VH-VL binders against Cytosine-containing mismatch-binding protein 1 (cmb1). Designs and how they scored, part 24

Target 1, 199 residues: Cytosine-containing mismatch-binding protein 1 (cmb1), of Schizosaccharomyces pombe (q10241)
Amino acid sequence: MVFAIRIRQFHTTLVSAEKNGLQKLIPPRLKTIWNQMLVETKGAGNGPERFEMIRQKYKALTADEIQKYKNKLQEQFDAEKKRFMETLRSFTPTEIDSENRRRSKEAHSTGSRYYRLRHPDVPKKPSSAFILFYKELRNNPKLRQELGIPEAISTLVEETQNASKAWKELAEDKKKPFIDKSKALKEQYDKFMKEAGFR
Below, E stands for the ipSAE of ESMFold2; O stands for the ipSAE of OpenDDE; V2 stands for 0.75 times the mean of E and O plus 0.25 times the DockQ between their complexes.

## First folded at step 23 (VH-VL; framework fv_denrakibart)

Design vg (from ve with light chain L30F; at its last read DockQ between E and O 0.49; V2 from the best seeds 0.64)
Fold by ESMFold2, last read:
Structure vg (fold): chain C 199 residues (1-199), chain A 119 residues (1-119), chain B 113 residues (1-113)
Amino acid sequence: as target 1 above (199 residues)
Amino acid sequence: EVQLVQSGAEVKKPGESLKISCKGSGYSFTHYWIGWVRQMPGKGLEWMGIIDPYDSYTRYSPSFQGQVTISADKSISTAYLQWSSLKASDTAMYYCARFGERWSYFDYWGQGTLVTVSS
Amino acid sequence: DIVMTQSPDSLAVSLGERATINCKSSRSVFYRDKNQNYLAWYQQKPGQPPKLLIYYASTLESGVPDRFSGSGSGTDFTLTISSLQAEDVAVYYCQQYYSTPLTFGQGTKVEIK
């Protein structure tokens, strides 16, 4: 495994030199008109007076002006997203996964949320057997009724809890189609990732 | 019943100042913008500007910026249009009108104030 | 500035017949966020202020007879009086409120033939 070690060693050295950029990388977000006006009026004062000026300008925007703002903000967002995706492509899926783990650990320690990164060229992970079951449950009212799940509008939390309970109680014969499909998807995913050099 | 009642006709000389009024009744005066519209003799309608009586925010048509002043006294539900120095070309009918919504159509109009400026 | 052009400048129509007034804007007045055309029509009878007839291009104002209707989208709009009455003799104006300055058409005088 000497060849693999040398490649890995050079790879980790290159990654460490560029890792500060990945650690600071966050997905771009489409700005609101209000937030853009905050930027445009920076230095016009502080506190209530500045906010009142922005409120007056905002309330007096015509439909034409609103549309122009939205178009410009969308163009800026698209450009930022393009640059963001290019930066992500300069890292391997493994490097991105490592950064996501670092962000998760830091967020847990501070009780905050974090921005999970996804490599733009990596396909989505295959669904687990439970996730496949949950999707079928959402799309099949007859199945929900057969399993004793409420027909009424439920919150996402309640839906997930009901699905989890139903899955745990489901007979193995009834789980097997979902387990088999999940396994097949995972085999295809693993093969693709290995052949593409993403793992 | 929503009403906008304007001050009476004015006959003025060039160089004189003038302030005409528009009193709103039958609605919450500070909840609606008031616009001013000029109609020159034998001509069409021109929007001059607006005021939000709630906070006195104004915005003028570029053609009238610096030519007139729009104001309001919300304690008496009245909007004003004024000139510091009239010109003969200011001879026109002047309407106040209420916006149905912000930057919108005019749902109620005053009766008009005829301003005549001549030497 | 959005220029509003009406046609014809003057129109003579027999009582009970259809009157059609066109209004063209130099740019679209369609606001996508509201799915609405920001266009109004007014009637001005001699010696009177303008009166709102139609807003959002096709919405009839309260108290306006249903012989009045508006249609069109984007840049081309039409006011129709389906059966002209004597009291409909007036000058009619279109107005856009999509952009500042707010602008009116030059007016169309409707007369009995």
Scores: ipSAE 0.607, ipTM 0.880, lowest interface PAE 1.3, mean pLDDT 87
Fold by OpenDDE, fold request of step 27:
Structure vg (fold): chain C 199 residues (1-199), chain A 119 residues (1-119), chain B 113 residues (1-113)
Amino acid sequence: as target 1 above (199 residues)
Amino acid sequence: EVQLVQSGAEVKKPGESLKISCKGSGYSFTHYWIGWVRQMPGKGLEWMGIIDPYDSYTRYSPSFQGQVTISADKSISTAYLQWSSLKASDTAMYYCARFGERWSYFDYWGQGTLVTVSS
Amino acid sequence: DIVMTQSPDSLAVSLGERATINCKSSRSVFYRDKNQNYLAWYQQKPGQPPKLLIYYASTLESGVPDRFSGSGSGTDFTLTISSLQAEDVAVYYCQQYYSTPLTFGQGTKVEIK
């Protein structure tokens, strides 16, 4: 009976170490020459001094040298991105989703921004019926007119609010095509997830 | 009007030192780079190097690196080209020219300084 | 180094006729970020310093007659004088400023036929 307990502890430690890798995973960003120089000059002086130093370094670069520098940064980014994706592939979509939830909660509590992780081989979640409607609304001026929605809305927020209102007021027969399409997309997504072994 | 005025013609012997000048006027001297260009007799144009008069940043063509020194005195809006030891092969016309933009074309040129090095 | 090669070395053209000078760079002088070719053309008359005619391959310098025009992209460039005038007798140079060292073509001598 005693031998069964030791196997469970090894699985928890491996899961904990794997969890630590995902928690530290940050999507890479393509750096600008300026950003790269800022990193390279860290600790070299105060803000104005560093700025001047970077300015001097930058002015010394020809177009060719700038292009070469950018190419190098791109290569670095691509390499980092590859590593990032490979690391993500070592985790299940469920684990990634769990981490995203954790990050979201933490970000909400601290007011910080978080990066949402996506498994590289998992398709985007299907759009809801409302999102499909909203997309159609943006691309179909006639539909907007029919629904009494102004063509020129000043802000994205207002547009979204108007769309939401319109959706709520929309007759069920008019909603049905969007609902059916959303369902079909979801079914396809679920089928894919099952076939791919992610669920 | 933008003008670059260079020092007069020089006749020197091998081994002598020389410093020629280029004075800018009609513009903010520290806002534009100055380049030096060599033209040997009957030959084409060769870029030698540049100077930023603002902070005296310099960069040379590899062919002229260590052969000449480019400097500037922004207080009198003057750029300089100097040799520590002239060679007969240094016989040429030397032009100073203003860069229209950093690392770009030359929009204004001096009248040139003829340097003759003969034994 | 980017090598600039002009052709022909010399050109004799009748007054009022078109003169065409070609310049080829050993590698592209096109800067993608600015969508510009880093090429200039100069005119040098006897006993005078060079004068800027064209920059960024096709932009005419202020005060330069409109009979001068520049064209081309990447590695192949052309200076055109649409109607040659007596005052256009000179040596013409192309210059790249994409990379250091800055380099000039060997020059093309334009004469009246």
Scores: ipSAE 0.771, ipTM 0.959, lowest interface PAE 0.4, mean pLDDT 92
ESMFold2, look of step 23: ipSAE 0.527; ipTM 0.857
ESMFold2 (binder alone), look of step 23: mean pLDDT 94; pTM 0.957
OpenDDE, look of step 23: ipSAE 0.397; ipTM 0.755
ESMFold2, look of step 24: ipSAE 0.522; ipTM 0.854
ESMFold2 (binder alone), look of step 24: mean pLDDT 94; pTM 0.957
OpenDDE, look of step 24: ipSAE 0.732; ipTM 0.928
ESMFold2, fold request of step 27: ipSAE 0.547, 0.603, 0.585; ipTM 0.860, 0.881, 0.875
ESMFold2 (binder alone), fold request of step 27: mean pLDDT 94, 94, 94; pTM 0.960, 0.961, 0.959
OpenDDE, fold request of step 27: ipSAE 0.770, 0.770; ipTM 0.958, 0.959
ESMFold2, last read: ipSAE 0.470, 0.585; ipTM 0.824, 0.874
ESMFold2 (binder alone), last read: mean pLDDT 94, 94, 94; pTM 0.960, 0.959, 0.961
OpenDDE, last read: ipSAE 0.767, 0.768, 0.770; ipTM 0.956, 0.958, 0.958

Design vh (from ve with heavy chain Y54F; at its last look DockQ between E and O 0.67; V2 from the best seeds 0.00; counts 0 for: pae E 7.7 > 2)
Fold by ESMFold2, look of step 23:
Structure vh (fold): chain C 199 residues (1-199), chain A 119 residues (1-119), chain B 113 residues (1-113)
Amino acid sequence: as target 1 above (199 residues)
Amino acid sequence: EVQLVQSGAEVKKPGESLKISCKGSGYSFTHYWIGWVRQMPGKGLEWMGIIDPFDSYTRYSPSFQGQVTISADKSISTAYLQWSSLKASDTAMYYCARFGERWSYFDYWGQGTLVTVSS
Amino acid sequence: DIVMTQSPDSLAVSLGERATINCKSSRSVLYRDKNQNYLAWYQQKPGQPPKLLIYYASTLESGVPDRFSGSGSGTDFTLTISSLQAEDVAVYYCQQYYSTPLTFGQGTKVEIK
């Protein structure tokens, strides 16, 4: 009886941890040598004394020791990335999309950023006609000149605003190549998703 | 002009202690690391270890770890190499030398201290 | 440990002729992040301490005559004396500072023929 209760509790806990794991899942980051040394010295003192000790250790590293640190950190990152991708594969694309929407809503309400998740086996969604046009503008100075877009644009926001304005004013026959390409990309995406069993 | 001036030659018996010195002048002593290099009679050069005089951080060659002590007194711009118990096999010329930069080559060398250990 | 091997062990060269000393490391001493070879050359004249000639494989130390030059990369390095002078009679050492422990070659004795 007690055995049966213990088995049920273990199963329930495991399922709950897996579900909550998606909400807490964060893409791994490659650590710097400095940050690794911070971890290695966590209990060695307060800020100024500990930071000075870390500076001394860092200053003493040979080229070989620096390379050994980099190799170890890369190996750890690769292992963490593998586990991260395996975890993502255990969820459906729909579940991942729902979590991204949850993160987005919370980030919006708090004014913060969030870590967007992407299923490893799902290809990127096809670009819209506008996005294809925007990419063409970025890569084509002659087109920018033809459309009267200033080269002295200072920010990404200004760049996007100018592209949006140019798109709105663009004649339909000039939009059509981008609309047709976007449609073709969408058809390829839908075909791949169906054939791969993601839909 | 950068100078590293070492203490004079020593004649010792096995089991005795010894501390030899290396005084740096003509530069900011605490801004450069000091290394010690052994040269046995008729042999090549062997790195023993280094010290940062600023905070006395030391690193030893594994071959010399636990066999010598490297120290510094930055108030008198002096580095030291020390044995607690000399062996006949410690007979050698000992050089101090300054790193040219962070963990590097040796750009200036002392004149050497001949240590002779014989019974 | 990175083993540094010099060749030849001894070299006799006529006054005014070219002297060439080779140094081989058991592992690469090229730090690719900075594209720098962590190799130095020293001259030790009889009865004197070593003197730095070259660092980073090919950079001549201040005050060293321009008849000295260094070349090579990775594991194979060369010290060249383009026109040997009487005062160049010495033992020459290569040294790596890529990893611990710092290690020197066994030395190459250069003599006048």
Scores: ipSAE 0.029, ipTM 0.583, lowest interface PAE 7.7, mean pLDDT 86
Fold by OpenDDE, look of step 23:
Structure vh (fold): chain C 199 residues (1-199), chain A 119 residues (1-119), chain B 113 residues (1-113)
Amino acid sequence: as target 1 above (199 residues)
Amino acid sequence: EVQLVQSGAEVKKPGESLKISCKGSGYSFTHYWIGWVRQMPGKGLEWMGIIDPFDSYTRYSPSFQGQVTISADKSISTAYLQWSSLKASDTAMYYCARFGERWSYFDYWGQGTLVTVSS
Amino acid sequence: DIVMTQSPDSLAVSLGERATINCKSSRSVLYRDKNQNYLAWYQQKPGQPPKLLIYYASTLESGVPDRFSGSGSGTDFTLTISSLQAEDVAVYYCQQYYSTPLTFGQGTKVEIK
């Protein structure tokens, strides 16, 4: 009986440690030379002095040296990206989705931005019927005209609102192609997820 | 008008020290780097080094590293090239030149300083 | 170091004729991010300091006659004088400023035939 409790504790601790890894996972970004120098000069001075120091270092770089520096930064980014992707692969899509939900909630509560994680081997979720309609609307002036939607809208928000209104007012027979297409894409997605063992 | 005026010709013996000058005018001296270029008699141009008069940042050609010293006095808009101990092989025309921009071409040149080192 | 090699070493051209000088760098002097070649051309007349003619391989310096032109990219560059004038008798140098040390070609002497 004692051995079974220890195995459960180890599994819970491993799951907790693994959960902690996903929570800290941030997509890598390609650094600029300036950004890299900021990191390298951390602690070397305060505010303006530090910036001036970096400026002086940067001005001393030839074109060749700048190029070499950029190449190194790219290599580092690629390496980090690789590690990032490998780490993501160690988690299930469900775990990643759970983390995304957590991040989303936190971001909404704090007003912060969050990065949505995607499993590298999982295809994008299929577009909804509305999204398919909206995509078509953006690329089909005839459709826009038929629906009485202006060709030029001042803002993306207005465009989305108009599209939403148009969709709601659209006859069911006109919605059907988009609905059917969305369903088909979803079926394909689900099939893939099942076959891949993600569901 | 942008001008670089160099010090006059020098005749020296081996082992002697020498400091030649290049005075800039007609522009903000601290905004442009100054380079030194050697031209041996009947030969081509050789970059020796550069200086940023603003903070005296200096960079040398490997061939001249430790052989000469480049300095500047921004208060009088003057750059310097100096030897601690001249050699006969230092006989050459020396030009100061202004960088058009950082790590670039030389857009303005001094008239040159002839240095002759002979026993 | 980037080695600059000019050709020919000397050139005799008749007045009014085209003069062409080539310069090769041992390594590319093209800065890709700016799509600029870090190459300059200078003219040095006898007893005078060098004078800048062209920078970034093809940009003519202010005050330089339009009979001078620069072309090329990467490792191969050309200075062209479309119609040689008497005052063009000089030694011409290419220079790279892509990397340190800054290096010049060995020079090309242009004379009147």
Scores: ipSAE 0.656, ipTM 0.884, lowest interface PAE 0.7, mean pLDDT 91
ESMFold2 (binder alone), look of step 23: mean pLDDT 94; pTM 0.957

Design vs (from ve with heavy chain D52S D55S W103S, light chain Y31S Y98S; at its last look DockQ between E and O 0.09; V2 from the best seeds 0.00; counts 0 for: pae E 5.6 > 2, placed apart)
Fold by ESMFold2, look of step 23:
Structure vs (fold): chain C 199 residues (1-199), chain A 119 residues (1-119), chain B 113 residues (1-113)
Amino acid sequence: as target 1 above (199 residues)
Amino acid sequence: EVQLVQSGAEVKKPGESLKISCKGSGYSFTHYWIGWVRQMPGKGLEWMGIISPYSSYTRYSPSFQGQVTISADKSISTAYLQWSSLKASDTAMYYCARFGERSSYFDYWGQGTLVTVSS
Amino acid sequence: DIVMTQSPDSLAVSLGERATINCKSSRSVLSRDKNQNYLAWYQQKPGQPPKLLIYYASTLESGVPDRFSGSGSGTDFTLTISSLQAEDVAVYYCQQYSSTPLTFGQGTKVEIK
């Protein structure tokens, strides 16, 4: 009983420390040369003067220096991404889902956006037949032209309204490849989740 | 050549209705979203909303939701902006513009329609 | 909403000299997925509609002279006219298209000194 209580208390402490790290975790971003120069010039003036100094320094870079910046920034990004993935792997899919729900709730209440996390070892959720069709439209300009729908605009979620219209009007034999693929992906996902003990 | 040709200037009184038009030519009209942009005298550009002529789906800027109606008639390659009851503060230049391929920047603009609302 | 702030409000530049216009967004317009900045620049000459100059922060629209260039990333961007010509007298606007509502900077008036 004493042993069980001690283990329970230790487990609680470890979970709280790990959960705190998860709550602040954000995906890394590849820095631009400009953003790196902002960091390098921190405290070297204010506003217009600092920006002009950065512009002049950037303009003075040779092609070789630009490439060295790009290589270094890529190396740093790759290292940050590796650490990010290892940190995510130290949490269960359930813990990550819980954090995503917390972020979503906060974002909804403040009207802000949030960084959704995905466990590296869990496969992507299976796409619906419509989503597979939508992805095909985005990658197949001939199909898009045949159906007379606008080009895909990745930053405009409203474009899915055009794809939805096209899907509803699509003949059933033309829908079948997407329906069949979606079903296969769902079966594969369900099998993985059950075998891994996540469901 | 891609062109967006807008209807002519309007002089109206407060409370009157108005529908201005934007006719697209030289491209497949239903393949591109059309946006409306307001420019008040001496001021900058304000996005009002967009329409897909393909689906008739519209999205309004929150600042203009419920104040204007955006529509399109794809059979004549024409988009519309309309008011049911004009205000003096609606005095402005109104542009239609087309989204570029694959993105939400405006690659072609109409010549503009000046709307003047005064007693 | 993403607020776009330009500086300066106006500038006067001698023919053949460089003009630099700054644009700052209240949030990053850099696409995480595509590593692209969703920022455009427009030129509006007196009595004319806006004309697209640059998209994706640095890609020059077809038919736009090489003296125009765009740079920057994330929240801080510049439009540069390397050698000002008389025909470049205009108001210049930046615009973000990372999210709706689409928003423009307040404009920068460029004149010949």
Scores: ipSAE 0.105, ipTM 0.567, lowest interface PAE 5.6, mean pLDDT 85
Fold by OpenDDE, look of step 23:
Structure vs (fold): chain C 199 residues (1-199), chain A 119 residues (1-119), chain B 113 residues (1-113)
Amino acid sequence: as target 1 above (199 residues)
Amino acid sequence: EVQLVQSGAEVKKPGESLKISCKGSGYSFTHYWIGWVRQMPGKGLEWMGIISPYSSYTRYSPSFQGQVTISADKSISTAYLQWSSLKASDTAMYYCARFGERSSYFDYWGQGTLVTVSS
Amino acid sequence: DIVMTQSPDSLAVSLGERATINCKSSRSVLSRDKNQNYLAWYQQKPGQPPKLLIYYASTLESGVPDRFSGSGSGTDFTLTISSLQAEDVAVYYCQQYSSTPLTFGQGTKVEIK
């Protein structure tokens, strides 16, 4: 009877440890030479003095030395990226989606930015018709002109609002291509997910 | 050649209505914004609003919102600026102008319409 | 609203000399994504409509003489006439199109000294 209880505790602790791993998982970023130097000079002085020191060091680097640094940073990034992807593969798409929901809720409550995780072997979710339209608006000045949406350095929120308004006011025949495309993408995605055994 | 031709000068009294026009030629009228710009005597340029001839979508400057109406008839490649009730302070030169291909700068301008409102 | 302020209000320059007009925006008109400045320059001669000279702060409009050039980024911009000609007597305006409402500078009058 005692051996059965220990196996259940080990499974719960392993599942808890695995869940903890996903919660802490952050996509790697390619570091700049400046960022690397900031890490290397940690504790070397106050902020302004440290920055000046780094500037001087950077200025003193030869082109070859800069390239060597860049190569090293790229190698590190590639290694981290590989580990990151391997870690993600150890989780199911469902677990990753659950984690994304958690992160989203937390970010919404705190106003913080969160990183959305994606299983490396699962394609991106298909874009909605509106998103396809919005992407087209961003890349098609003619369409923007037709719809009376100026090219402006507006906030992302404002741009989205303008696009949303335009979408709502758009004639159905003009929406149809985006709707059809979105449907087709969704069908492809669903087919893939089914065939791959993710659903 | 791209051209914007505006209607002739107007002399009006306060309280009268007015509609001036801007006709585009030499390009696809429906594919470019048309904006209106006011220039009071001896003063600078003031953006009033824009219209998409294709969709009739309009945007106004807050200063002109509710003061004027911008419209377009794409069948005859013409944009309009209208007042329901003119004021003496509406005395100005009014320009129509086309937005550029890429953004909200004005690449072609009409010759202007002088509007004089006096008692 | 983005306020555009030009300086000076008036400029007298000798023929063949350089004329420089400054324009300052109350907020940056630089797109970080596109690395483009949403700023245009216009020339208005007496009794004529404005004419586009420069857009995206430094791109010369077709048919505009090479003596005209635009520079600057973010909030500070400059229109330069390298060698002032008699036909360059006009009022010059900067305009931002980073956000609505679209706004113009108050204008700079350029005269021959």
Scores: ipSAE 0.040, ipTM 0.648, lowest interface PAE 3.4, mean pLDDT 88
ESMFold2 (binder alone), look of step 23: mean pLDDT 94; pTM 0.954

